VHH binders against DIS3-like exonuclease 1 (DIS3L). Designs and how they scored, part 9

Target 1, 352 residues: DIS3-like exonuclease 1 (DIS3L), of Bos taurus (Bovine) (a0jn80r465to816)
Amino acid sequence: REDLRKTHLVFSIDPSGCEDVDDTLSVRALDNGNLELGVHIADVTHFVAPHSYIDIEARTRATTYYLADRRYDMLPAILSADVCSLLGGVDRYAVSVMWELDKTSYEIKKVWYGRTIIRSAYKLFYEAAQDLLDGNFSVVKDIPEFKDLDEKSRQAKLEELVWAIRKLTDIARHIRAKRDSCGALELEGVEVRIQLDEKKNIHDLIPKQPLEVHETVAECMILANHWVAKKIWESFPHQALLRRHPPPHQEFFSELRECAKAKGFFIDTRSNKALADSLDNANDPNDPIVNKLLRSMATQAMSNALYFSTGSCAEEEFHHYGLALDKYTHFTSPIRRYSDIIVHRLLMAAIS
Short names: E, the ipSAE of ESMFold2; O, the ipSAE of OpenDDE; V2, 0.75 times the mean of E and O plus 0.25 times the DockQ between their complexes.

## First folded at step 1 (VHH)

Design e05 (framework vhh_lunsekimig_d3)
Fold by ESMFold2-Fast, scan of step 1:
Parts: C-alpha cells; structure tokens; sequence
Structure e05 (fold): chain B 352 residues (1-352), chain A 125 residues (1-125)
C-alpha cells in the first residue's frame, strides 16, 4: 500500500448526514507544474473475502436500499458505517486512481492504480463545498475540522481547501466539456433521497438541488469508472464486468419528437450527439419550461443500463450511450454495490 | 403519492378473454406513459405492453394480436384487453408508471417503476 496521509489533502463531499462514505478526492500540484488528480475509494475487498458469508450475503442483496421507513444495508453496519467508510480524521484503507494532468490543457499524461492508506481531512456536505467554491466563507463556522484552530492555522487550511475545491471544479468542467463534445446527454430527472432520523422521526423526501459541486464529484467518479473499465478490460478481455447503456429503440422517442414538433422544434434521435445537439437547440428563451420538459421526456425514453461480462457481447456493444463513453463500469461505490466489489477484485488482479 | 390499483383478474379457460383495469391517482395521468408487466411464479417480471401519453402502443411478440392496451385519461384508468388466452399467460399482472432517476452520475441508472399490487390471471381448465 502507498501511504498518502502526509502527501495528499484528501476529503469527501457527500449529502448531509452521510455515514457510508465511499469516495474521497484529492488534487495537488507536482514539481513539474502538472496536476495530480486523485480518486480514493473505500477498500471493501480488504474486509470482504470472496465466498465468505459476508460476501455471499452482499451478492444476494446486490445494493443498499433506502426506503421511507427503513434502510436495507448490503454490508453489516460495522463495515458500511465504520471500518470501510472514509470518515474524516481516521486512517482508512483505500483503492486509488491517480492521474497526472498537463498543467495547461488538463490532458491525461499518466495514470496510476493501487491500494493506499489515506486520512480524510474534511467530511464536507455539498452545500458547504458549494459555499466555499462561491467564496462564501461563513460556512467555515459549521465545519467541525476548523473549530478550535487559531486564526492563522484556520486561514492557511481554508486557503488550501478552497484551492483544492476550485481546482477540482475547473478540471471537472474540462472533463464535462470533452464528454459533451462527444454527445453526452444532459437530462432532467427527479432524484429523491429518503432520510430517516436515527431514532423514530421520519423525514420527508428531499429532492436533490442542482449545485455545481455535484457535477464536480460526478465527473471525477465517471472518470474513475471509465479508466478502471479500460484497465480491467485490457487485463481480462472476456471476463471483465462492465456497464453498458445501449441506444433506446426509436419508438421510445416518438412522444419526444412529436411534443418538440408541436412546439416548433426538431429533435434528431439518430445518435446521442444528434440528440444532445438538437436538445440544446430546442430552447425558447421566452418559454424556458419547454426545454426542461423535452429533456425530461428524453430521460423517460432512455433504455436501461446493464451489467455484462465482456465475453458475452461484441466490443461495439460496450458503449455507454448517455455518458458518451466507449467503456464504463461501476467502481466508486463498493460499500453499497456488489458490482463494485467484483470490479475492485478484477482491478487488483489486473495490477498485480 | 402515486397509487396504482389493478383489477379484473380471475380464472378463465384456454381461448377465453379477460379485461384488466388499472386505476391511477397521485400524478397527472395524461402526461405519462404506462405499462403492463407480467410475472409467473419463478420467472422475472417482463414488460408485455406499453402506451404513451399520446396513445402509441407497443407489445411483446408473444401477445401481439391477442392483447390490446388502451387508456381513458378522463377516468385516470388504463386497460388491457386479453383475448385468446393460453396456459402460458397465467401469472400476476402489474400496471406500472415509469419514472427515470438520474442517480449515480446521470444516465447510467435504469428507470424505476411505480407498481400496483398486481392481479392474478389463471388460464386453466
């Protein structure tokens, strides 16, 4: 394992109250002026041996389910909420992907995969990270890690954290722009999170708010999933677990095309790039609701994303239509998805 | 709250007919595509028929020409007319409303379905 505890500022950004922290991020400047972007994921496979009782139960459950009146964990709570969780201020085992990026273009020059030891410096919630990104530092009083620091130490740590959040966001903007040029879809949907009070109080469904830091985290996770997909496929071309998203059948787009036409727009559904471009152009500044409606209808037309073994499909079928990626998998949430545990095992075998 | 309630199931002999109904509430019925799914005891649930908000229909090959899906937006009800029933049509029939969730980094999540309780159709003599 590589020890990152003294060399990297590692931190997490999650919904408020999250205790099963799967993913953390880092960014640092290298001696040559280039940047190193890091994604550090909980090392669940260190604690869950293949064919153990815990492994068999996790495979049966497949994911953690959140329902209005209860939570159904994939892993025992001691693993999910404590030992595997990348909580702040404690040493944790992680599986890391780190990229060297050109200082000017952000083009990826090198990639490294391996097991690491990290100590997360901050467990941020999305709203706090967004405030820091926006230059609103009043949130500092609500960040536990800044309590009891003298003013000089607080200022230095704040400057370091803000630099990291801003740099991660700049990198994420670049990654997103590249995927957009390849036809990645920007869709409207409803995401809800059901939260229960630890005792007996039930909280209402809270829709996710669209913050830029959500995109920052998402782009880093998508990047890691993509590069791990390539790595395990290279090592196991017929036995890698990937995630594909096929183009929807044309008939599922009929309602979208008809609705758009009725409102004076042409939606081209012949490719993801054509769909993305025509959705971008289907915008009436005098009626902004129309574009949101069309993007929501496009979401409803989408086919299911599917896990598959690379030996079961032709390489042309590996494509992820919505994300505009040639290869994709799930790697970044092993505490709550069994697929990610399998992918971690494949990655470890690939780099040994 | 989204609620779907199926009715119309029962026991029928091969070659017979049944009409299933799905009463919906808690959403703007006319704005959504709606679906009928079928599940036999040990088999995964399968989509058998769909109808868009505009009234366009689609069917799985095994029921095409025998089943007809329709909707009545004024009554917030969807129907499945089943003719020429066969033993293999036996199962629980569910109506569903699909909602796409952009979870785990966008479009790499499947649409989720709101389901009713199901209605049992038994084709036997």
Amino acid sequence: as target 1 above (352 residues)
Amino acid sequence: EVQLVESGGGVVQPGGSLRLSCAASGFTFSSYALYWYRQAAGIERELIASITSGGSTNYVDSVKGRFTISRDNSENTMYLQMNSLRAEDTGLYYCAKTEAILQDYGVDTRPFDYWGQGTLVTVSS
Scores: ipSAE 0.017, ipTM 0.246, lowest interface PAE 7.4, mean pLDDT 81

Design e06 (framework vhh_4orz_3)
Fold by ESMFold2-Fast, scan of step 1:
Structure e06 (fold): chain B 352 residues (1-352), chain A 123 residues (1-123)
Amino acid sequence: as target 1 above (352 residues)
Amino acid sequence: EVQLVESGGGLVQAGGSLRLFCAASGFTFSSYAMAWLRQAPGKRREWVALITSGGSTDYADSVKDRFTISRDNAKNTVSLQMNSLKPEDTAIYFCARSLLEEYDIETTPFDYWGQGTQVTVSS
């Protein structure tokens, strides 16, 4: 396993109160001037052997979910909240995906997969990471890792962390823009439609401002899932576990089309790119909530994503409609998803 | 077309009971986990109860031992029995079809919701 503890600034960004940290991020400048983006995921497979009691129990709890106020554990607490969790300030085993990016264009030049050992420097919550991104440094007093540092060390570490967050966000913006050009959908939660169905006014719909760092983390996770999907498919063309999202049946878009038409907009559902473009154009300057409603209705029209074995269907069916990706899987949450444990085992076999 | 329709809400005094119902249509009900969530004025939505396709149940700590979720696959219904109601239980209650929580933005823990039913608990 590669030791990243001295070479990489690794940190996590999660909801406040998260104790089962699946994922951490890094970004650094390479000697050749290029950048290295890293996604480091809890190495659950190191602790959960195939067919062990823990493995069997995790499989039976394959339906695991997390909500704003509640968490369901797939694994025993000692594994999920302790030894597997990528908590700050402790040495942890990880499975890492690291990409070399051109320093200007952010084109991916190389990718590396492997087992690593990391030591997360910071366990940030989303609001703290957003404050740092925005240049609001008052949050530093709430970051435990800065508490006992002298002023010079604190300033140096803050500048390093802020550079990393800003660079990750810039890379994420680039990745998102590329996926948007391919028809990736920007959707809204169903809650927007529920509130509008209840005839609530605009002030009731905006309880807090959206945070860009959510998208920063999401794009890095999506990238890792995509590249791991390609890697395991290349190694196991007929036995890889991928996740597909087929285009919704046209009848599921009827309500979206009729609502948009009533507002003077045309929604084109012939492809994900056509849908994305027409949703982008369905903006009422005098009522910005209309666009949010239409995007929420598009969410309700979506077909469910599903897991599949690559030998069970044609390669043309592997695509992920909503994300605009030709291959996708789940890799980034093995503490809470058994599918990710299977994918980790496939990845380890692929790189052995 | 997937539809979830809640009923059974109303006004009740503290210490009383209410039973909420959710009628589901447009999908194979027996194959999905179902949940109840609530949203009080000025507060975030919160999960209250879940029942899996196999019948296993789980509850938020705030409602444990007071609420019971159940399902009837023959009638495509999920219900929430609410006992020992408190003023703090006042909220709009939503029925939802449950998915696996996924970190990726492609999915949410709930893909379909009802429009909700109001529950008001007087002191």
Scores: ipSAE 0.000, ipTM 0.199, lowest interface PAE 11.1, mean pLDDT 80

Design e07 (framework vhh_enristomig)
Fold by ESMFold2-Fast, scan of step 1:
Structure e07 (fold): chain B 352 residues (1-352), chain A 124 residues (1-124)
Amino acid sequence: as target 1 above (352 residues)
Amino acid sequence: EVQLLESGGGEVQPGGSLRLSCAASGFTFSSYAISWYRQAPGKQREWVSTITSGGSTNYAESVKGRFTISRDNAKNTLYLQMSSLRAEDTAVYYCARVEYTYESGSTVYEFDYWGQGTLVTVKP
């Protein structure tokens, strides 16, 4: 287990009030001038051995075999909200993916996977992280970790944290731009359609304001899921647990195409890249919600993403249509998803 | 297999009350936000209410103060207590699971599973 407690600034960004902290981030400059991006995920497999009582219970709650026995969490509360949760100011076991990035291009030069021990320095909520990114430092009074620091220490820690958030966001912008060029879909959930129809607020499901730091976290998680998918597939070509998203049948796009045509736009559904490009171009400057409605309709036309074993499908079918990735899995939420626990076990076997 | 099954619909007089239930199976119910929707004949599907995994609630203006959403995580069941029912509340009521995910790019949520619905008729 590598000890990152003194070498890495690790912190989390979550919705306000989140106690089941699955994921944390880090970024640092290396001696050669390159950057190291880190994603550190709760090491649930350290506490949940295969075939243990806890493992059987978690698997049971994730399946249809024992519906009547469901509890409040997949894992007991002491594991989910305490021992596994990557809360601030406490030592925690993590599974980390760390990439060395070129300082200028952000091209990935190396990747490392392993078990680590971290101590998260900050448990930020999204609005606080966004304020820091925007240069609004009044939020410092709402960050508990800055309480009881002298002015000099507070300023030094603030500069360190702001640098990290800005650098993570710059890296995330780069990663997103690459995926966009490959046809990644920027889709809206049905809640946007709900709000368009009803003009109601669903505060817990929809951020109060669209915040760039949501994309910062999302891109880092997607990157980790993608690289772990590749790693476990390389080690277990016929027995890796991946997540695929097939393209929907053309008939499922008929409502989207008709609605877009009525609004004066052409939606090209022949490929994910064609769909992405035509959705980007379907903007009415006099009615910005038209584009959100069309993206919501595209979401409803999508096929469900599916877990599969790599031995059960041809490699051509591994693709994730919505994310424009050749291989994808779920790795970053083991506290709430049993699939992520399986993926963690495969990763540990792959790096042994 | 993820399933949502609504029940409790029926005929009621104006000003009456009904309690709808949604029985969930095939997933960890406590980890998901769940919504109620309704669809009246000849109208589009309308959002009614949502309850988050943490128990926070939100309501459409048309039902605020008259409807109460609640959940029983031990029973994997969602409820909608409806009071002061009006003719315009006549609809098929659906429950839907909300998924918070990084799968849809910048989209952080979606309704991935819907129930079959339960009919509520408010007699004139």
Scores: ipSAE 0.006, ipTM 0.224, lowest interface PAE 9.5, mean pLDDT 79

Design e08 (framework vhh_8ghr_2)
Fold by ESMFold2-Fast, scan of step 1:
Structure e08 (fold): chain B 352 residues (1-352), chain A 126 residues (1-126)
Amino acid sequence: as target 1 above (352 residues)
Amino acid sequence: EVQLVESGGGLVQPGGSLRLSCAASGFTFSSSYAIGWVRRAPGKGEELVARISPSGGSTSYADSVKGRFTISADISKNTAYLQMNSLRVEDTAVYYCARETVEIYGSYTIEYMDYWGQGTLVTVSS
């Protein structure tokens, strides 16, 4: 295991109240002037051996869905909310993907995969991270990790954290722009957990506007999933577990096209780039809900992503249409998805 | 006004079958909605047993019912069905039909149940 506790500022950004933290991020400047981007995921495979009772139970529970908590109760609470969770201020085992990026272009120069030990410095909620990104530092009083610091230490750590959030966001913007140039849709379906509270209106529980830091986290997770997909496919060309999203059939877009036409827009469904471009242009500045409805309809027409073994179909069929990636898998949520545990096991075999 | 009306519940012996129906009004199955069947047994929380995206035909099931229950939808009738086979005593519950709404917030897709039917009782007993 590589020890990252003294060399990396690692932190998480999650919905307020999240207790089972799967993923953390880091970014640092290297001595050669380049940047290192890190994604650090809970090392569930360290605690869940293949064919153990816990492994069998996790596999069985993976498809159990209880509306009260809106998530899979896959692992015992001591593993999911304690030992595996990448909580702030405690030492944790992680599986990390780290990329060296050109300091100016953000072109990926090399990638490293391995088991690590981390100590998350901050457990941020999305609104706090967004405030820091925006230069609104009043949120500092609501970040527990700053509470017991002297003024000088608080200022230094705030500057360090703000730099990291801004740099991650700049990198995420670059990654998204590159995927957009290949026809990526804003329909990738990042998982967000919602607790239903019968005392509150559902609209009070759901964010009314996407924050840019949501995109920052999402792009880093997508990047990690993509590179892990490539790595396990390289090592196991006929037995890697990937996730594909084939192009949807034209008939599935009829309702989208008709609704858009009624609103005065033309949606071009002939390719993912044409669809993405026409959805971007189907925006009424006086009624932002129209664009959201059209994107929702497009998502419904495209909801057919599948897990598969790489030996079961031709390489041309590995493509993930919505994300505009040639290979994709699920790696970043092993506390909640059994598929991610399988992918972690494949990655560990690939790097040993 | 959105309304979901369940029917088809009743008393059945272990190993028997029942078919539940959910008639929807105030929206169409060709919109950005899914339909779920959620059950609540005495002393237990809510469990989503089956879900269908009517326009796309995608289905999912809880492990407790997989292989025994089948969800389907008839778009022309605006009605969803839950075919329950090989019923067990532990399947005894009030079964609710619920509409799942999908909202997109940038890179996030959020799914939640926003409208519920009145519920229909299923009792599996001798």
Scores: ipSAE 0.000, ipTM 0.196, lowest interface PAE 12.1, mean pLDDT 78

Design e09 (framework vhh_lunsekimig_d3; at its last look DockQ between E and O 0.02; V2 from the best seeds 0.00; counts 0 for: pae O 15.1 > 2, placed apart)
Fold by ESMFold2, look of step 2:
Structure e09 (fold): chain B 352 residues (1-352), chain A 123 residues (1-123)
Amino acid sequence: as target 1 above (352 residues)
Amino acid sequence: EVQLVESGGGVVQPGGSLRLSCAASGFTFSSYALYWYRQAAGIERELIASITSGGSTNYVDSVKGRFTISRDNSENTMYLQMNSLRAEDTGLYYCATYEVTIDSGEYTYFDYWGQGTLVTVSS
């Protein structure tokens, strides 16, 4: 294991009240002038051996409840909320992906995968991280990690943290812009409403305005999932667990096209890029909700993303159309998704 | 930190009324749907009522016409007015909300719960 505790500022950004911290981030300048971006994920496989009782229970819960499109706690609370969770101020095992980026272009020069030991310096919630990104430092009084510091130490640590958050966001903006040029879709946030049935099926969409720091974290996670997908596919070209998103069925888009046409917009559903470009242009200055409604309808028309083994189809079918990536998997949430545990095991085999 | 705190539980005679409150903090209350659940002895927790951010309500059949869910966004508080109470309504009542985020390019959700308030309907 590589020890990052003394050399890296590692921190998490999660919803308020989250005890199951899967992911942490780092960014630092290297001596050669380049940047190092790090994504550090809970090392669940260290604690959950294949075919153990805990592994069998987690597999059963994931299989049964994903078919109902409903999340249940997959792991016992002591594992999910404590020993696996990347809590602040505690030494934890992680599985890390680290990229060396050019300081100006953010071109990826080198990638490293491995097991690490970390100590998360901050457990931030999204709103606090957003305030720091925006320069609204009144939130510092609400960040417990700053309470017992003198003013010089607090200021130095605050500057370090703010720099990291701003740099991560700048990198995320760049990565997203590149994927947008390839036709990545912008999806609206969805507030879950439980309809009165036993399976908690989602029947109603309520738009929510996400914070930019949500995008910052999402882009880092997408990058990690993409690069892990490439790594495990290269090592196991017929046995890697990936995630694909096939092209949407055209009949699902008919209502979207009719609604958009009624509002004076043409939505081109012939390709991922055509859809993305036409949604970006469907803006009514007199009614700013129109674009959000059309994007919500596009989300409803999309086909489901699927897990698959790379031996089950040709490489041309691997594409994730919503993200505009040629290879994708789930790696960054092993506390709550069994597929991520499988991907971690594949990654460990690929780098041994 | 998201907090949901229930209050207003107690002992009431059959046919009586009771009003539960759920005080919320740590999130933008007006933007989220809210839910009431109940748990009777030996029974799994069940959803009984919901209210969207826009005020639309839904109820399970066993409480329709007797229970009314409402919200006061200025006080960050949700309510459950319970009328015509029956012995079968005895149980622990919880409020809940959910957050949906885009995680790794796909939708995910997190749930938040209160600690519950006890309602006893007995003679």
Scores: ipSAE 0.011, ipTM 0.243, lowest interface PAE 8.8, mean pLDDT 78
Fold by ESMFold2-Fast, scan of step 1:
Structure e09 (fold): chain B 352 residues (1-352), chain A 123 residues (1-123)
Amino acid sequence: as target 1 above (352 residues)
Amino acid sequence: EVQLVESGGGVVQPGGSLRLSCAASGFTFSSYALYWYRQAAGIERELIASITSGGSTNYVDSVKGRFTISRDNSENTMYLQMNSLRAEDTGLYYCATYEVTIDSGEYTYFDYWGQGTLVTVSS
């Protein structure tokens, strides 16, 4: 277990009131001038042994309730909201992915995977992180971690946190631009987090307005999922659990194409890149609703992603159409997804 | 769970009027776009009218000026006021809404439909 408590500024960005913190982020400058980006995920597998009572219950809930309208907590509350949750100010076990990035290009030069111990310095909500990114520091009074600091310490820690948020966002912008060049789709939707401690139906969730820090967090999670997918596939080419998104059948795009044509636009559905480019071009600056409608219709044409074993199909079929990635999996939410627990076990086997 | 329940269908003579209602439950109604579809015998289901969360409306050309879609967020209900009805307007009318969630960068699409309400325009 690598100890990151004194070497890394680790923090979380989640919906307000979230107590089941799966993921934390870090970024730091290395001695050679390069950057180290870190994604640190709750080490659920440390507490949930294969074939234990808790493991059997989590697996049963996953297979029973993923097929129902209602979602139940997968893990006991002591694990999900306390012991596994990467809450601020406490020592926590994590599974980390850390990348060395070129200081100028952000090209990934190295990647490290392993078990770590972290102490999250801040439990931020999205609106607070966005305010800090925007240079609006009135939110500092609402960040509990700043409450008891003297002015000098507060200023130093604020500067450190703001640097990290800005650097993460700059890296995320770069990662997104590369995926966009490969045909990643920007569709209509809002990121929704299920808060395990609230036990609400999925239909009770209130969509949040999109903020740039939502994209910052999302790009880091997508990156981690992608690199873990590659790592477990490399180690277990016939037994890795991955997630694929096949291209939709052309017939599902007929309504999108007809609606776009009626509005004076051509939508090219021959590939994800062609679709992405033509959606970008189908924008009337005087009527932004038209582009939102077309992106919503494109979402409706999509098939849902699915889990698969790498031995069950050809490597060419592993592709994730919507994300424009050759390999993808779910790694970043083991508190709420049993699939991520399986992937964590595969990753640990891959690096041992 | 999301539920949509249509009402107001019936038999009406050409030139008559009907108002359809769609009562919604199980979601934050005011945040969702809502849709009316029509299914005629032997014909593919078609989008007739839509209303966004912000209240913007859209209509298929064959019903423009005759049909009016509206919503009452305080009552969680969407309406379709149908005037100057024609024999070609006969069909099952469905209320629909869609949910899109983003999880780990993936878009998941859910469609929710009512059971339909029958409108018959005949003398």
Scores: ipSAE 0.342, ipTM 0.684, lowest interface PAE 2.2, mean pLDDT 84
Fold by OpenDDE, look of step 2:
Structure e09 (fold): chain B 352 residues (1-352), chain A 123 residues (1-123)
Amino acid sequence: as target 1 above (352 residues)
Amino acid sequence: EVQLVESGGGVVQPGGSLRLSCAASGFTFSSYALYWYRQAAGIERELIASITSGGSTNYVDSVKGRFTISRDNSENTMYLQMNSLRAEDTGLYYCATYEVTIDSGEYTYFDYWGQGTLVTVSS
């Protein structure tokens, strides 16, 4: 297990109130001038052995379920909220993917997979991370990890953290741009906050506006999932658990096309790239809701992504239509999804 | 003391049905997942079905569509409905549960088993 506790600034960015921290990030400058991007995922498989009772139970549950008023954890709380969770300020085991990136182009030069020991320095919330990204440092007072530091130390640590967040965001922008060029779709998902009344009934749904930092984290996770998918496929071409996204049937786009036409736009659904581009161009300056509606309709026409074993279908079917990736899997949430546990085991076998 | 007592085993013809029961005592039944195992002659014990405390079920492929695991928390009893029985289903069937303790990052597993009930599928 590689010890990153002293060499890497590792931190997490999650929703407020999150206890089951699956994923952390790091970025650092290397001596040769390149950058190292790191994704560090909770090493659940260290604690959950194959065919153990906990494993069997997790498999049976398949996933953590979040309801409006309660949750049902895939793993026992002692694991999900404590020993597996990549909590701040404590030593934790992780499975890491780290890339060496060219300092200028951010081209991936090297990739490393392995088990690590980390100590997350910051458990950040998305809003706080965004503020730091934006240069609003008033949020520092609300970040527990900055408490009880002298001013000089606080400033130094803050500068380091801000640099990391900004660098990650810059890298993420680059990665996203590349995927976009390949036909990645921006599908309109509305994250909503559920407000419950005193009787635990749904009182209101408040749409959450996505922040740039959400995309930053998402792109890093997507990158990790993609590369892990490639790795386990290479080692186990007929036994890798991957996730595919079949292209939608053209018939499901009929309403979208007609609606767009009625508004004076042409939506090309012949490919993900064509769809993405045509949606991007379907903007009415006088009616900004039109584009949102069209995107929503596009999303509704989409098929669901599916898990599959690589031996069960042709390689041509591996593609993830929405992400515009040839191979994809789930690696980044082993505390919450059993599929990720399987993928972790495959990865460990692949690098053994 | 945790006790699990299986019943319902017997001799059936291929294509027949059996319903196994597991009566549980000595623990908070509703809080624990339960498992059915079977052991055929010369073969290692294998997990065939599980049910979580919440009622979610999982099956090994060989019994999917034929076996149904269920639980009655009010009676502290777990069931296994076995339909379309095959010769390969012959074996000793065990009810099981577990307790896990974590100390200093190490897991200790306590598994509890019944005595088993014999299922024989023969023409």
Scores: ipSAE 0.000, ipTM 0.205, lowest interface PAE 15.1, mean pLDDT 91
ESMFold2 (binder alone), look of step 2: mean pLDDT 81; pTM 0.777

Design e10 (framework vhh_4orz_3)
Fold by ESMFold2-Fast, scan of step 1:
Structure e10 (fold): chain B 352 residues (1-352), chain A 123 residues (1-123)
Amino acid sequence: as target 1 above (352 residues)
Amino acid sequence: EVQLVESGGGLVQAGGSLRLFCAASGFTFSDYAMAWLRQAPGKRREWVALITSGGSTDYADSVKDRFTISRDNAKNTVSLQMNSLKPEDTAIYFCARDLYFEVSGDTYYFDYWGQGTQVTVSS
């Protein structure tokens, strides 16, 4: 495993109260001026061997889907909330995907996959990361990692962290713009923030105003899922575990088309690109609710995403309609998804 | 104001049946996937069943073939029909709203929860 503890500023951005940290991010400038983007995911497979008692139990409990709960039930709490969790200030085993991006175009030049050891410098909440992105530095007093630092050290570390958050966001904007040009759908209500009481019990979940750092994290996770999907498919063309999302049947779009027509807009449902373009054009400056309504109706028309083995479907069926990706899988949440554990095992076999 | 209100819980003997209801208000119900989750005494919450905005369903292995989730978009209601109940099904059952395409791409997020309804199954 590669040691990233002294070479990379690694940190996490999660909802408030998250204790089972699956994913961390890094970005750094290389000697040639290019950028290196890193996604570092908990190395659950190091602790969960195939066919072990823990593996059998995790597979049995794999249908737990509590993203908002602080301790997920798929793994024993000592694994999910402690040894696997990429918490701040401790050495952790990770599985990393790192891309070299062209300094001018942000085009991917190289990709590396491997086991690493990291030490996360910051466990940020979305609100704190957004404040830093916006240039609101009053939040520094609420970041534990800046406590008890002298002013000079605090300023230097703040500048490093702000540069990283801004650079990740620039990269995410570029990735999103490229996926949008390929027909990725902008659907309503992708953002969630969890309100937890002082005892960390979930009483109420309140949606908050959208924050750009949610998209920053999401685009990095989607990128990692996409590249890992390609890598395991290349190595195991007939036995890789991927995630597909087929286009909806045309009849599911009838209500969307009729509603849009009543509002004076034409929605083209012949492809995801046609749908994305026509939704973008269906914007009434005098009534911004109309566009939100149409995007919600498009969400209602979507088909389910599903897992599959690459040997069971034709390659043309591998695509993810909503994300506008030709290949996709689940890699970034192995603490809460057993599918991600399987994908990690395939990735390790692929790079051996 | 989003509200989810559960009803239909109670005491039942092993092998019996119960039907839970969730009345939703304050949002466009038909746009969202809905889920049922449960919390047994001394345990954390676990997911039980999910129904997408399009009507597709998914179930935890422990309840598959015994429970059926359904929705009525005209009445803003999601229901859970529970058959062949076991003592292990004893829990507080919660209705939850799910977001479509959340921060981790296609990982499920529950952004609103009801207060829960108690289900007790005796042997």
Scores: ipSAE 0.007, ipTM 0.216, lowest interface PAE 8.7, mean pLDDT 79

